# Miniprotein binders against q9bqp7, part 180

Target 1, 240 residues: q9bqp7
Amino acid sequence: VPQNWFPIFNPERSDKPNASDPSVPLKIPLQRNVIPSVTRVLQQTMTKQQVFLLERWKQRMILELGEDGFKEYTSNVFLQGKRFHEALESILSPQETLKERDENLLKSGYIESVQHILKDVSGVRALESAVQHETLNYIGLLDCVAEYQGKLCVIDWKTSEKPKPFIQSTFDNPLQVVAYMGAMNHDTNYSFQVQCGLIVVAYKDGSPAHPHFMDAELCSQYWTKWLLRLEEYTEKKKNQ
Key: E = the ipSAE of ESMFold2; O = the ipSAE of OpenDDE; V2 = 0.75 times the mean of E and O plus 0.25 times the DockQ between their complexes.

## First folded at step 18 (miniprotein)

Design Qb55 (at its last look DockQ between E and O 0.09; V2 from the best seeds 0.00; counts 0 for: pae O 6.5 > 1.5, pTM O .766 < .8, other shape alone 4.873 > 2.5, SAP 82.806 > 70, placed apart)
Fold by OpenDDE base, look of step 19:
Structure Qb55 (fold): chain B 240 residues (1-240), chain A 100 residues (1-100)
Amino acid sequence: as target 1 above (240 residues)
Amino acid sequence: SPELAEELVQSIEWLAKEVEELLRMGDLWYAAWMARMAVDFAEDYGDPELIAKVELLLAEARIAAGDPRAREIIEKAKKIAEELGSPELIEEVEKVRKKK
């Protein structure tokens, strides 16, 4: 049990999305501060087993691709991920704010993969927007806040070359999503609350993306795990 | 403790497997991040032997890939092995060197 329990949901915020769909999604810039990011917390609190598997994988990949090949592979995956997020931001942004859509960004297997998910996405409230949890002292940059099948969600878009049919195969992504939810729900820059999460795994070959929906109960379970990771991070930093 | 080293090695192997899986999944950013974390983790634990072992594993991986920079990693691992006075580690360094 976390020593410093804090709720994921803000009782002061109404669960009812105020009907005023902001005409424009929020895009709050990430401020570089001494405050750790969600990603940093997750990275520094990985289990020894997780770290080992990652390094072993890295070593195997380096063995298969070479160091330069691995660097190139890593750079390409990063670039593909970046382009995918840029394309999604362009798609989900209001048409009036659409800079000249680089049509080339839209011609990807990943974009094809998520088309069936995008049909169920509406009411976009935030895109590439910073969240800060003032009490728990962490920050993050969330991909999207929108309605999925009529439920307001923090949506996290992931790229994969391999099928991830199970939420368990998304590693710490559920923790990232709930961390963003908890921060947003307590960030004064946001007037609404989210109760659900969605992890969308897009595939390079254009095969249908896997949506991993997280209801309020599942979010609460992962929130407890997130708080434990945050405490571990805080303790590790006090001892440094 | 040998137990901690084994746990760390197991942890590094797990991370390595996860990185492999992430790479296979095309999540190269997360794979790269985890791989860097594995190195940082090995460095943070400050066990020169573990660092050398991880560096050697990295070197083996680089050698297998034909990366010329594998030599630098091997030399770093050798230096660590010599500083530690570990005959076992020196032997492992030489095994990796013979693969090149």
Scores: ipSAE 0.015, ipTM 0.313, lowest interface PAE 6.5, mean pLDDT 81
Fold by ESMFold2-Fast, scan of step 18:
Structure Qb55 (fold): chain B 240 residues (1-240), chain A 100 residues (1-100)
Amino acid sequence: as target 1 above (240 residues)
Amino acid sequence: SPELAEELVQSIEWLAKEVEELLRMGDLWYAAWMARMAVDFAEDYGDPELIAKVELLLAEARIAAGDPRAREIIEKAKKIAEELGSPELIEEVEKVRKKK
């Protein structure tokens, strides 16, 4: 689909706060529907080469850890990521129920890692919130929308272990961010404009997290690539 | 198997082209991240020429980002190029070095 027919940014929206905007971050629940999610589209449109490299990585890990060890490893990575996201939502939201449930979430190495980034984050507009592109008909659940160093960003929190890159979450990270951005900019549940992305890679050992900032020009380039993946998904679904 | 080895090489070459596109887009951090992944797979495969080629992509990303670790990777690739006596690879090393 032509990017000029479906632009990532909405010219009728502003990134400045409006007096009618909610004082608390938005958290729109994700509703079960037949409409595809961003992650589903990306998973179903991986290239043959991406699939091969992921399988090669998986087999190397199984050789190192064993079948059960690999399952435990991947389960632990998933659990650590989930806990990290829950802790961040708690820190950035006035609702503190997660702190009462598990105080250890706030003392993880990943939270230590991200402290320097959090000092530059303000004006939180949305947390763990559903987005839907009204005309392109896809949905997603974004982590956070907030100002980073004065620029309104879709922020995606990632965890990483230093000894080895976690291959499953490496491919298509920028596409995921811009897909959420384009959806939010055209979702009637939101009134503001997001033009920048931020991928934050937090480290298990507490080393300072890496902030990967994506300006408006870079986001536009990735948006074109996302539209191609969405088109490919739609074609595949028609033929299945 | 020879068929799986060939598929690995083709997949690494695909990843290298993805890194080149990321460099053209100006996404230097993500280019370096993907290039490191390409280096890891190339080292696992064990072909010196392929290793040198993806190391040069990593070096290019680091040079563009102002990362001083680029010099170390250029020297590694240069040594491989000279040992192989590959005119193409020697030319690629010189091209990347000039970007500094």
Scores: ipSAE 0.745, ipTM 0.878, lowest interface PAE 0.7, mean pLDDT 85
Fold by ESMFold2, look of step 19:
Structure Qb55 (fold): chain B 240 residues (1-240), chain A 100 residues (1-100)
Amino acid sequence: as target 1 above (240 residues)
Amino acid sequence: SPELAEELVQSIEWLAKEVEELLRMGDLWYAAWMARMAVDFAEDYGDPELIAKVELLLAEARIAAGDPRAREIIEKAKKIAEELGSPELIEEVEKVRKKK
């Protein structure tokens, strides 16, 4: 249980965005400062066991691919993930024209993989948008806020190469989502709040993506775990 | 080295405890995802008893999620338990099988 509990939801905010809000999705720019990011907090507070398993996985990959092969693999996974997110932002943006769209971004197995999910996505409110928890002092860059099957969600898009997923990005996925959610719900740049999360795992071969829905109760339970990680990070940095 | 092997087993057991917590939280798919990772690490290490134990955990997660792939994992654990001749593992396999 955290020593300094703080609520994930803001009772002064509605699930339903005001109809007078801007028609284009929000894209709040990320401001680099001394405030730690969600991903930094999670990376710096991995347990001894998480670190050991990740290192074991890396060594097995190096054994299979060689050191240079693993470096290229890692770089390629990062590049494909970046291209995937760029394509999704383009697809979900209402002000996109065909001339402005890079057609090569739209041709990937990952994009094919998520098509059935995108048909259930509507009411896009934010894309690639910064969030800041002004009280708890952390920042993040969320992928998307939109309705999924009628529920307003923070949506995180993940890529997976079956059968060897990039394990470094697999740990703590739900904590990342709820950290963004809590930040958005207490960020003055946003006028509404979100109570649900969605992690979408897309596959390189185009196989149907898996939608992992997290309702408000599950998000609250992961929020408690996020608060513990944030406390651990803060204590660690105070001792340096 | 023996120390690194002990750390691997302890880390896999830690991951198994995380899976049990995820099941209690009701995050059934993520529990199965983490259990799959535990199986992969146990298979890489090659300890049949550890493999069977984490396979049964994956089976439990899949049963809870209504995932029919639980059947194939139960059969894998059953084969290992029979080859080892372990009465305790055989009983554990049957306990999980009864849940199905």
Scores: ipSAE 0.736, ipTM 0.886, lowest interface PAE 0.9, mean pLDDT 85
ESMFold2 (binder alone), look of step 19: mean pLDDT 83; pTM 0.795

Design Qb56
Fold by ESMFold2-Fast, scan of step 18:
Structure Qb56 (fold): chain B 240 residues (1-240), chain A 100 residues (1-100)
Amino acid sequence: as target 1 above (240 residues)
Amino acid sequence: SPELAEELVQSIEWLAKEVEELLRMGDLWYAAWMARMAVEFAEDLGDPELIAKVELLLAEARIAAGDPRAREIIEKAKKIAEELGSPELIEEVEKVRKKK
């Protein structure tokens, strides 16, 4: 798929705020079931090498933790990630009911980790919101769209445990971000243009989170890689 | 088995090429993150040449990002290159050291 036929940025949209931009963050529910999600596309187009390295990581972890220990570890990683996302949505939402969250959830090490980044986040336009690329026929559920240090970004919140990161999400994080960006920029439910990405890696021990900022040029480079993965998925789907 | 060891070598080499592309793209943090993962798998395999190669990629990413930890990694790679007696690896170590 040629990138110039399917650009990540929409030439008909401005990156400047306008009167139609939301005053309350958008939260469009994900409801279409036959259109592939970003995560499904990425999961089903992993290379043989990615799959092999993931399996080797799993075997190594099982050797260190045991079968039950590994299951508990992965369950805890998933649960902590889910709680982290829920806490962030609560913190960034202007709604009173979301601010009623358990205070203990807001005091986790991961939330402590992101405090310095949250100080630079403002102008929240979307939270836990569905996106669809109508032409390329894929959907996604993005975490957040907000200004980071004055630039409108698709923001993706990640948790990481030192020293053993959860390898499943490591390979494709930038592709996930640009896929959401391209979808939002071509989704009629949204009126604004996003040109930057931000992957925030929060640490369990409260160490300062790492903000991985992706400018427009880097996003364009990753968009080309995402289009290749989407093409692979489409070809595999034809053979089923 | 020899076949599984060979498959691991190929997968680590594939990952190293991915890191090289990330370095070319200028995504230094993600390159360092992926290179660190490559080092862990290379150490699991126990192939000194691959360990040195992926450590140098990690060092390149960290030097470009201004990370002082790069010096320690370069010294590890240098030790391996010298023990292997590889002129090519020794040259790559010196090339990386000069980039800062």
Scores: ipSAE 0.609, ipTM 0.819, lowest interface PAE 1.6, mean pLDDT 84

Design Qb57
Fold by ESMFold2-Fast, scan of step 18:
Parts: sequence; structure tokens; C-alpha cells
Structure Qb57 (fold): chain B 240 residues (1-240), chain A 100 residues (1-100)
Amino acid sequence: as target 1 above (240 residues)
Amino acid sequence: SPELAEELVQSIEWLAKEVEELLRMGDLWYAAWMARMAVDFAEDLGSPELIAKVELLLAEARIAAGDPRAREIIEKAKKIAEELGSPELIEEVEKVRKKK
């Protein structure tokens, strides 16, 4: 798929605030269908080296924690991540009312970690919202679209228990962000243009989260790589 | 297993090339993050040569980002290169140091 035929940015859209932009963040529900998700495309097109390294990491963890310990660890990582995302959606949504469970999670180390970044986040336009690229025919569920330091970004929230070299879902994080960006820019449910990405890595111990900002040029470079992965997925699906 | 060790070597070498591409793209933080992962796997393998190689990639990313922690990594890689007596690796250490 030639990148010049399928640009990441939509020339008919502006990243400037529009008077018609909703005051409440959009939350389009993700509907299960036969159209592949960003995460499925990336999972199905991992290189044999990515697969080997991920399996090696899993085996090392099982050796250290035992099979039951690894299962508990993985379950806890997933649950903590889910709770972190729920807390962030609550914090960033002006109309959210906190339940007892969600209120307790607002005091977590991950939320403490991300406070300095949240101070620079404003103009939230979408939260936990579905996107679909109408021409390239893929879907996704993005975490957040908001201004970070005055620039409209697709924001992806990540959790890390320690600042370790390897995080299970670290592979292809920039591709995930630009795939959501390209989809949103070509989705008729949205009217604005996103040109920047932000990956935020929050730490369990409350140490300051790391903001990884991706400007328009970097996003365009990753978009080219995403298109190659999407092409590979399509070819693999035809040959199964 | 010798076969598994060889696959780990190949996978780490693949990851190192991915880091080099990230450096060319100018994604310094993500390059450093991926390089740290490569260091973790190289240490698991126990290959001094490979550890030094991926540490130099981590140092290059940190130098480009203005991170002073790069100096310590360069010195560690230099020590390994000298202990191995590898002229090629010693040259790589010097090249990275000069990049400022």
C-alpha cells in the first residue's frame, strides 16, 4: 500500500479549535465486527524475532515466579492497567461521578506518577473512543485525544511497575498511536485533525511518569511502517 | 540449549538493527527504551560482545538526547571491549564517544 495514496493527515481538516467542537469528550462505542483491530494487525504481523523475545521473557518470568505466580503477576498487571485507564477517564471527564472503587484508585502510585503530565493536558476531545479508517478498513479503541502543552495529541497511557528495559506491550507502541491517529483523521464520527502522539509511561512507585512526545514528522515516519504492517496482515489473511 | 542461544543472538541482533532505525528516525527516547531491552536480553545470554554492542546503542541514544548517563555506559562498554581485545569494538566505543 503506497503511503502517498493513504496519507495519515486529512487535508480537509484543521487541528485548530472549532466552535462546533463538543464541550463533552466523544466516546464512540467499539463494536465487534469482522474488520481487524489495530492490536490484532500488530499481533498477527510480529516478526519471528519479536515472538521469540516475548516468549523468552515469559519463560524467564515463569522461572522466577512459578507458573501460578506468573499467572497472578500477569492478571495483576492487566487489572492495574485497566483501573489506571478507568481512573484517567474519570479524571479527564467533566461529567464523571466517582464510585467508591474508582475513588480508591485515584490515590494509586500510577495516578501520582502522572499528575505532572495531567497539569499540561487540556481540551479533551475523546476518551475511550472507537476509531475506524473508512478507506483502509481497520478499527481501534484509543485512550484519549487532548491537547498536551497546546498540541492536539492521541495520548496512550502505559503502566510500568518498575522502569525496566522490557515491557510486554512495548513493541509497536508508536505504530499503535499513529494507526489510531490515521483512523480518527479519516473517520466521519470526528471532525478534527490530530497530528501528534504522546505515550505516557506511569510508574507504580509514583516516580514521575515519562512523556514520550511524537511530532508530526515522526508520526508520518511511523505511519509508513504501520501501512507495511497492515499490508502484511492483508496478505497473510488471503493466504490462510 | 545451543539452538536457543543462537536464536536469542539472532533476535538481539534484529533488535539492535531496529534501534539503529529508531536512531535514524530521531526517536531517541524509544530508541533508548528498546536498547535497554536489548541490554537485558544480552545480559540474560551472557555474551560480553553483544552486551557491549547494545550498550553502545543505548549510549548513542542518550548522547543524542543530552543525557549525562551515557558516559557511564560508554566506560562499561570500553572495559568490555578492552577485555575482549576487540579492535572493532574499541573503534565503535571511540566513534560513539565523539558523537557528543
Scores: ipSAE 0.741, ipTM 0.872, lowest interface PAE 0.8, mean pLDDT 85

Design Qb58
Fold by ESMFold2-Fast, scan of step 18:
Structure Qb58 (fold): chain B 240 residues (1-240), chain A 100 residues (1-100)
Amino acid sequence: as target 1 above (240 residues)
Amino acid sequence: SPELAEELVQSIEWLAKEVEELLRMGDLWYAAWMARMAVDFAEDLGNPELIAKVELLLAEARIAAGDPRAREIIEKAKKIAEELGSPELIEEVEKVRKKK
């Protein structure tokens, strides 16, 4: 799929807010359909080496924790990540739509970790919202679209325990971000243009989260790589 | 097994090439993140040559980002290269050091 025919940025859109834009962040539900998700495309186009490294990491964790311990570990990582996303959605949503906050969601070390990043986040436009690239026919569920230090970004929230990162949530993170960006830029449910990405890695112990900012040039480079993965997925589907 | 060790070597070498591409793209933080992962796998394998190579990639990413802790990584890689008596690795250490 040539990038010149499918650019990441939509020349018909602006990144500046319109007076007609809703003050409430968009939350379009993800509808199950036959169109592949970003995560499915990435999972089905992993290299032999990438698959081997994930399996090696899994076996090493099983050796340390046991089969049941590994299942509990991964379930806990998933649950804490889900709670972190729920807390961030609550924090970034308009206060007048929320009558009661779950204080347990707001007291995690991950939320403490991300406080200094949240101070630079404003103008939230979408939260836990579905995106679909109308022409390239893929879907996704993005975490957040908001201004970070004055730049409109697709923001992806990640949790990490310092000793060893959860590898499955680390591989292909930039590709995931730009795939969502390109989809949103070409999705008729949205009217704005996103040109930047932000991956925020929050730490369980409350130490300061790392903001990884991706400018327009870097996003364009990753978009080219995402298009190759999408092409590979499409070809594998046709050749079966 | 020997077969799995060989597969791990090939996978770490693949990851190292991915890190080199990330460095060329200018994604220094993600390059460092992926290089740290490569170091963990190389240490798991116990291959000093690969450990030195991926440590140097991590150092290169940190130097480019202005991180002074890269010096410690370079010194660790140098000691491994000297112990192995590898002129290629010693040369790579000096190339990375000059990028400062």
Scores: ipSAE 0.723, ipTM 0.863, lowest interface PAE 0.9, mean pLDDT 85

Design Qb59
Fold by ESMFold2-Fast, scan of step 18:
Structure Qb59 (fold): chain B 240 residues (1-240), chain A 100 residues (1-100)
Amino acid sequence: as target 1 above (240 residues)
Amino acid sequence: SPELAEELVQSIEWLAKEVEELLRMGDLWYAAWMARMAVDFAEDLGDPDLIAKVELLLAEARIAAGDPRAREIIEKAKKIAEELGSPELIEEVEKVRKKK
C-alpha cells in the first residue's frame, strides 16, 4: 500500500445487505464541533477563478434584481431547496417512522420533476444523515443513501429553476458527493459500502430531472481531487 | 473595467480547462453542464473567439453523450468562426463535427 494512500472504498465492507442493517433508514444527527465539514473545506479552498466567477454572477443578479431583490431571490432559492429536501425525506421514509406528512410539501414542480427518478430508487439506508471520516477527520450531512437502478448510491438532490449550477451547487458538486461517500465508508456508525454517486437536478417547472450517475471509477477520480482540496485546507489552517 | 474584463477572460479560460479535464475523465453530463456555464460567462463578456471555443466544448460534450442538441451548438460556433474569418476556429469546428 503506498504511504500516503487513503482509499475511497473500504475493503472490509460490502454493498450487500447485512443481517445487522436496520429496517428503517439511518439518521445520525450532525453535531457541531471543531472538525471541518465538507462544505467548509470546499468553500475555503475555492480557486481564485471560482471565487471571481461566483462574485461576477452575484453582481449580475444584483444589477438585474437590486440588492433587496437579490436577497429575496437567494432566500427563496434556499427555502425551496430546504422544502424539496424535506419532501424527499418524507417520501422516502417508511410511513411507520413519520408522525405526519405535510401534503403541501408533496405538491411542487420539483417533486413532479423527480418522480421518474424516484421510481428507480429503493432500499433506502440513510436519510439526512451525518458522516465522519474517522481517519481524515472531516464531517458532512448527506441527503440520501439508496439503490438507484440496483446500485447503492450516495444521492444528492439539487434544485434548479433552469439547468444552471450556480444557484443550487458550487463547481464542486461531484467532490461533495465523493467526500460523503468516503466518509460513510470509513464511519463506524455505518456497516455497508457505497461505490456510486448520483446527483439529481430537479426543475421548478416540473420538467424531468436530470440524473447524473457516477460509477466507481469516476468516484475514484473525484476522490483524488477531493483529497487534494482537503490537503490544501489542512495546509491553509496550519499557516494561520 | 479593463482589469475586470481580463480577470473574466482568465476565469473563463480556467473553466474551459476544467471542462476539458471532465471530458477526459468521461464525466460527459457534468462537462456539458459546466461548459454551458462557461458559454453564459463568455456571452456576458462578448468575446466571439471565446464564445466559439466554449460552445465547441459544449458541443463535444453533447456529441459524446449522444445529445441531438449538439448539432445546433456546432452550427452556432460555425457561424461565429465564419463571421470572424478565423481559419483556426473553422478548423476546430470541423474537427468537433467529425466526432459526430
Scores: ipSAE 0.633, ipTM 0.812, lowest interface PAE 1.3, mean pLDDT 83

Design Qb6
Fold by ESMFold2-Fast, scan of step 18:
Structure Qb6 (fold): chain B 240 residues (1-240), chain A 100 residues (1-100)
Amino acid sequence: as target 1 above (240 residues)
Amino acid sequence: SPKLAEELVQSIEWLAKEVEELLRMGDLWYAAWMARMAVDFAEDLGDPELIAKVELLLAEARIAAGDPRAREIIEKAKKIAEELGSPELIEEVEKVRKKK
C-alpha cells in the first residue's frame, strides 16, 4: 500500500478551530462490524519475535508471581488502566454531574502523575470516540483528541508500574496512535485535521508522567509502517 | 532448551535492530524504552555480549536525548567488553563514549 495513494493527512482539512465545530467533545460509539480494528490488525501481524518475547515475559512473571498471582496482576493492570481512562474522560468532559459521581476515580496515583500534562491540554475535540478509515477499511476507538501545548493531537493514555512495565501495552503504540490519526482524518464524522500524536505514560506511584510528543514528520514515518502492517493483515486474512 | 535459548537470542537481536531503526527515525524516547526492554531480556538470558550491545543502544538513545544517565550505562558496557576481551565490542563502547 503506497504512502502516496493513502496519505495520513487530508489536504481538504485544516487543524484550526472552526466556529462550526461542536462545543462539546465528540463521542461516536464503536459499532461491532466485520471491519477489523487497529488492535486486531496489530495483534494478528505481530512478528514471531514479538510473540516469543511476549511469551517469555509471561513465563518470567508466572515464575515470580505464580499462576494465580499473574492472573491477579494482569487483571489489576487492566482494571487500573480502565479506571484511569474513565477518570480522564470525566476530567476532560464538560459534564459536571458525571465528574462528581467519579470523585474516587480522580484521586489515584495515575491521575496525580498526569496533572502536569493536563494543565497543557485544552480544546478537547473528541473523547473515547470511534474512528473509521473509509477507504482502507479499518476502525478504532481513540482515547482523546485535544490541543497539547497549542498543537492538535491524538492523545493515548498509558499506565505503567515503574518496577514492571506491562509489555503488551508497549509494542506498536506509535502505530496505534497514527492509525487512529489517519482514520480520523478520513472519517466523515469529523471535520478537522490532526497532524500530531501524544503518548502519555502515567505512573502508579504518582511520579510525573512522561509526555511522548510525535510531530507530523514522525507520524508520517510511523504511518508508512502502519500501512505495511495493514497490508500484511489483509494478505493473511485472504489466505486463511 | 538450546533451541529456546537460540530463539531468545534471535528475538533480542531483532529487538535491537528495531531500536536502531527508531534511532534513525529520531524517536529517541521510544528507542530508549524499547532498548530498556531489550536489556531486560538480555539480562534474563545471561549473555554478557548481548547485554553490552543492547546497553550501548540504550546509552546512544540517552546521549542523543541529553540524558546524563547514559554515563552509568556506558561504564557497565565497558566492564563487560573488557571482561570478554572482545575487540569489536570494545570498539563499539569507544564509539558511543565519543558521542558523550
Scores: ipSAE 0.699, ipTM 0.837, lowest interface PAE 0.9, mean pLDDT 84

Design Qb60
Fold by ESMFold2-Fast, scan of step 18:
Structure Qb60 (fold): chain B 240 residues (1-240), chain A 101 residues (1-101)
Amino acid sequence: as target 1 above (240 residues)
Amino acid sequence: SPELAEELVQSIEWLAKEVEELLRMGDLWYAAWMARMAVDFAEDLAGDPELIAKVELLLAEARIAAGDPRAREIIEKAKKIAEELGSPELIEEVEKVRKKK
């Protein structure tokens, strides 16, 4: 699967500002599809070593928290992440008003952690929006597309607890971002092109979030790796 | 279990190679993030001093490349481990990383 046959960037959309886009960010709903999602492809193509390390982490956590405690911990991490994303969507969208529970999260450490990054975010084009790659037939649900320090980015918001990092959300983060980017650039529901990525790791204690900016060259390198994972997924599916 | 310990060491060595590739790609922050994870696994799960020193040096290399002064503390820690183990390979790696800054 040569990267030059399936480029991450769409030449037909390069350097077009799309002033015709509505001021309200796009939110395309994810349709029920038989085609694989980005997360499914990545989960099904983990290496033996990656699977082993994740399993060891889980067993270590179970020893510390107990089985019920671990289930509660993972449910709470998921819920915190979901509420963080909902709060960010409300902050970045003029159409949304936070619910009372989400308003409490607006005062949380995670939201405090991202304040310095949010001041550099503008020109929001899409929020919690479905993407589909027309040719490669995969789907995803991206968090945000907006300008970060003047550059249009696919932005992925991550939560992290420094004493006990949730490692399941750490592997393959750059691959998720470029997979969403390539899909959006080839999705007829969108007219603009994204060339940069941003992974924002927010901390529960409110310490400043880390912005990991991925320029076009780095995105192209990760795109090649994503194409290999997608090909591996397709081959495994044929052999099952 | 000795067999599980061996599998863990091999998996951490795989992760270290992934970090080296990230460094070659120039993704310095993500390399440091993954290297910190490798260090955590090595310290908490494997207990192999040579492996700990190896992944500490990868973290230091990523931080040096990013201009992070905290790299010095990591280099000194890895140096002490390498000298205590008497490993010529690790001693050479420590000096190589130290010269990069």
Scores: ipSAE 0.633, ipTM 0.807, lowest interface PAE 1.1, mean pLDDT 82

Design Qb61
Fold by ESMFold2-Fast, scan of step 18:
Structure Qb61 (fold): chain B 240 residues (1-240), chain A 105 residues (1-105)
Amino acid sequence: as target 1 above (240 residues)
Amino acid sequence: SPELAEELVQSIEWLAKEVEELLRMGDLWYAAWMARMAVDFAEDAKLGDPELIELIAKVELLLAEARIAAGDPRAREIIEKAKKIAEELGSPELIEEVEKVRKKK
C-alpha cells in the first residue's frame, strides 16, 4: 500500500511540549477487542522462512536442554523480561508511584545494563500505554514514549543474554516500534507526534545496553514494510 | 533429511536478502544483527554442501559489509574468512564480491 495514503506522521501534530499536556505519563489500558494487535499481525504474517528458522532454533534448544529444560528456559526468559519492563515503568514513573518499588526488581543485571541509557531519557509522555490506529484498525501496547537525547521516541526495551538468545520478536523489532508510532500519531487519546524510535537491548550480565536509534527517515522506511504486513494480515483474514 | 537441508538453505538465503535490504535502508546495526543470525544458522548447518558453503561465505560478506558501515573492527577478519572460502570454492562471482567489500571505506 502506498505510504502517502497512510502516512506514519500526522501533519496536524507537533512534538513540541504544550501547556495542555498532562504532567504525568499516560497509561491507557488495552481494551479487549476484535481489532488485531501489532504482535498478532506480525505473528500471523511471518514468512515460511521465518517460521522454519524459529522452529529450527526451538528444536536445537530442546536437543541441548531437554523438553523440561527448554520450558524452564523460555519461562525464565519471559519472566525476566516482564520484571525488567515492570522495573523500568517504576523507575520512569512519578515519585508517588515509586513508593511501592520492589528492591528486587531493581537489582537485575538488565537494570544495571541500561543505566547509561536512562540518564539520557527524560520527558516521559506514556508508559505501558495502549495505542490504536483509528483508520488502519490495529492496536498495540507500547513500552514507553520519552525524549532520548532530546528527541521524542517510541522506546522498546529488549533483554538479551550474552550471547543474545534467539527470540521470535527479533525478526520484527523495528516494525513493532513504527507500528506503535503510527498508531499513537493517529490515536485521538494522544495529542503529540513521535517521529523517532529507540530499541534498547539490555544484557543479563550488566554489560552496557545497546541503544539502536531510528531517525524519522528510517522509521518511514519501516512503516512501508509494516503496511505490507498489515495488508497481508487483512487478506489472510478474508480467506479464513 | 535432504528436504530439511534444502529448506534450511532457502531460509538462510532469504535471510541474506533481508540483510541486503537492511543495508540499502541504512539500518547498519540491525543489518549486522540479522547477518550474525544468518551466519550462526549457516555454520550450524554446515554439511559439506558446496552450495551451503558458498551461501555461508556470502552471508559472511554481508556481515562484513554491515560491520564496515557500523565501524566494527571485526570486519577485516570476516572479509579475510570470506575471501578464503571464495578462493577454495573457485567462485569468480564471490571473489569479485569480496574485493568490492574489501575496498569500501
Scores: ipSAE 0.657, ipTM 0.824, lowest interface PAE 0.9, mean pLDDT 82

Design Qb62
Fold by ESMFold2-Fast, scan of step 18:
Parts: structure tokens; sequence; C-alpha cells
Structure Qb62 (fold): chain B 240 residues (1-240), chain A 106 residues (1-106)
């Protein structure tokens, strides 16, 4: 299968602001349907090696924390991540800023960690918004589309406890970002083009978050890898 | 359990190859992040008492050093020295030569 038949970028679109673009960020709701999500495709196409390493990590954590301790740890990681995303959506949404704040959400170490990144973020076009690739038939819910240092990016917010990242969310981060990008670029609900990605890793202790910027060339290379994962998913479903 | 150890070694080797691909793609930061994970698992494998697992640690540390050098991280020198000492302890001329190649990449 030629990987260039389904390009990540749409040649009919521009990343430049249009005067007719909505001033309020888009927030298209994710509709429950049979079409697979980006996260499901990635989870169902993990290599044997990825699965083994994830299970090995879990075994080590259970040995250290106990069964109940491990469940509490993973639950806390999930909750902290969810709260971090909610806080960022509130901060970046013009209509919710200063009115609907939870002081506990806005005071977290993770929010302090991303302050220097947020200073370089502007022109927010989408927040917690659904994307669908009409031809390749997959959906996703992206965190944010905004300009980072003048470049329009799909931005994905991650939380991490130093020094080691949470392994479950690490393996496929770039693929997740480019999958959202390709979907948005071919989704009729959107009129602009995104060519860059940004993965922001925020730290619990408030130390400066790390911005991982992915330019158009790098995104194209990851898009090729995503297409292979999507093909694997489709083939596995035929054998079910 | 020999089966568990074998799968762990194979999975670490696969992860090391993923890091090499990331380096070729020019994603130096993500390569370094994935290499740190590989080092963690290689250290886990070494603690299980298999001498050949030190070779895996050395190889992964070389990949991490290469990624850090490309990114301009001054701590890369310390990692290269650690990798060299492990390669010397293993008595592997191949790994020692690989350390020198990484060191000379400017």
Amino acid sequence: as target 1 above (240 residues)
Amino acid sequence: SPELIEELVQSIEWLAKEVEELLRMGDLWYAAWMARMAVDFAEDAAKLGDPEKLELIAKVELLLAEARIAAGDPRAREIIEKAKKIAEELGSPELIEEVEKVRKKK
C-alpha cells in the first residue's frame, strides 16, 4: 500500500487566519459511534514488545506499591491529567476566563509548569474538539489547536512526575498528534490547515514544562507510521 | 523465569531499534526520552542477574548519549564515559569502538 495516497496535509487549505474564521474556539462534540478512535487504534495495534514492556512496568509497580497501591496510583495519575486538561481549556477559552474558575485547578504545580509555554500560545482555534478523517474513517478528540511561537499546531498536554514519565502515555504520543492533525485537515467542519505538532510535558513540582515541537517534515514521517497502525487495525477487525 | 527474561531482552532490543529510527528521523528529544525508558528496563534486566544484560545497558546508553550530543546537552559526556566503562568491563572491543565513534560525532 503506497503511503503517499493519503497525505497528512490538504493542499486546498492554508494555516493563515481568515477574517471569517470564528473568534470563539471551535468545540465540536465527540459523537458516540462505531468509527474507531485514535486511542483505540493505537491500543489495539501495540506490538508484542510494547505490550510486554507495559506489563513489566505494571509488575514492578505492583511489587513496589501493592495491588491496592497501584490502583490508587494509576487512578490519581488519571485524575490529575483530567483536571490539568480542564484547567487549560478554561484558561485558553476567552469566554470562560476569569468567570468560571476553580482555584484548586488553577493553582496546581502542573499549571505553574506550563506558564512559560502559555505565554507563547495565541490564536486559539479549537479546544477539546472532535475530529474525523472522512476518507480513512477514524475519529479523535484533540486538546487544542493554536499558534505556538507563530506556528499553528495541534497541541497535546501531558503530565509527568520527574524523573521518569508514565510509560502508558509515552510510546505513541507523536502518532496521536499527527493522527489528529491529518483528521482535522480532512474534516469538513474545519477550514484551516495544521502542519505542526506540539507535545507539552508538564511537571507536578512546577518546574518548567518541556515543549516538544514537531515541524511539518517530522509530522509527515510520523504520519507514515500512523497509517501503518491504522492498516493493522483494519486487518485485525476483518479477522474478528 | 527464563521465558520472562528472554522476552524482556527481546523487548529492550526492539526498543533500542525504535530509538535508532527516531534518531534517523531527526526527533532527538523523543529519541532521548525513549532511550531513558530503555535504560530503565535494561537496568531492570541487569538486576535479574544475567551478565549479557550489561551489554544491553551499554548499547542503550550509547544511543542516549548520541541523542544528547545531537541536542547539545553537556551531560552527554558523563553518559559516554559511563557507557565506555561498562563496555570495558564486558571486554567488548566492538562496543568500545562504538563509544569512540559516538564521542567523535561533533
Scores: ipSAE 0.667, ipTM 0.832, lowest interface PAE 0.9, mean pLDDT 82

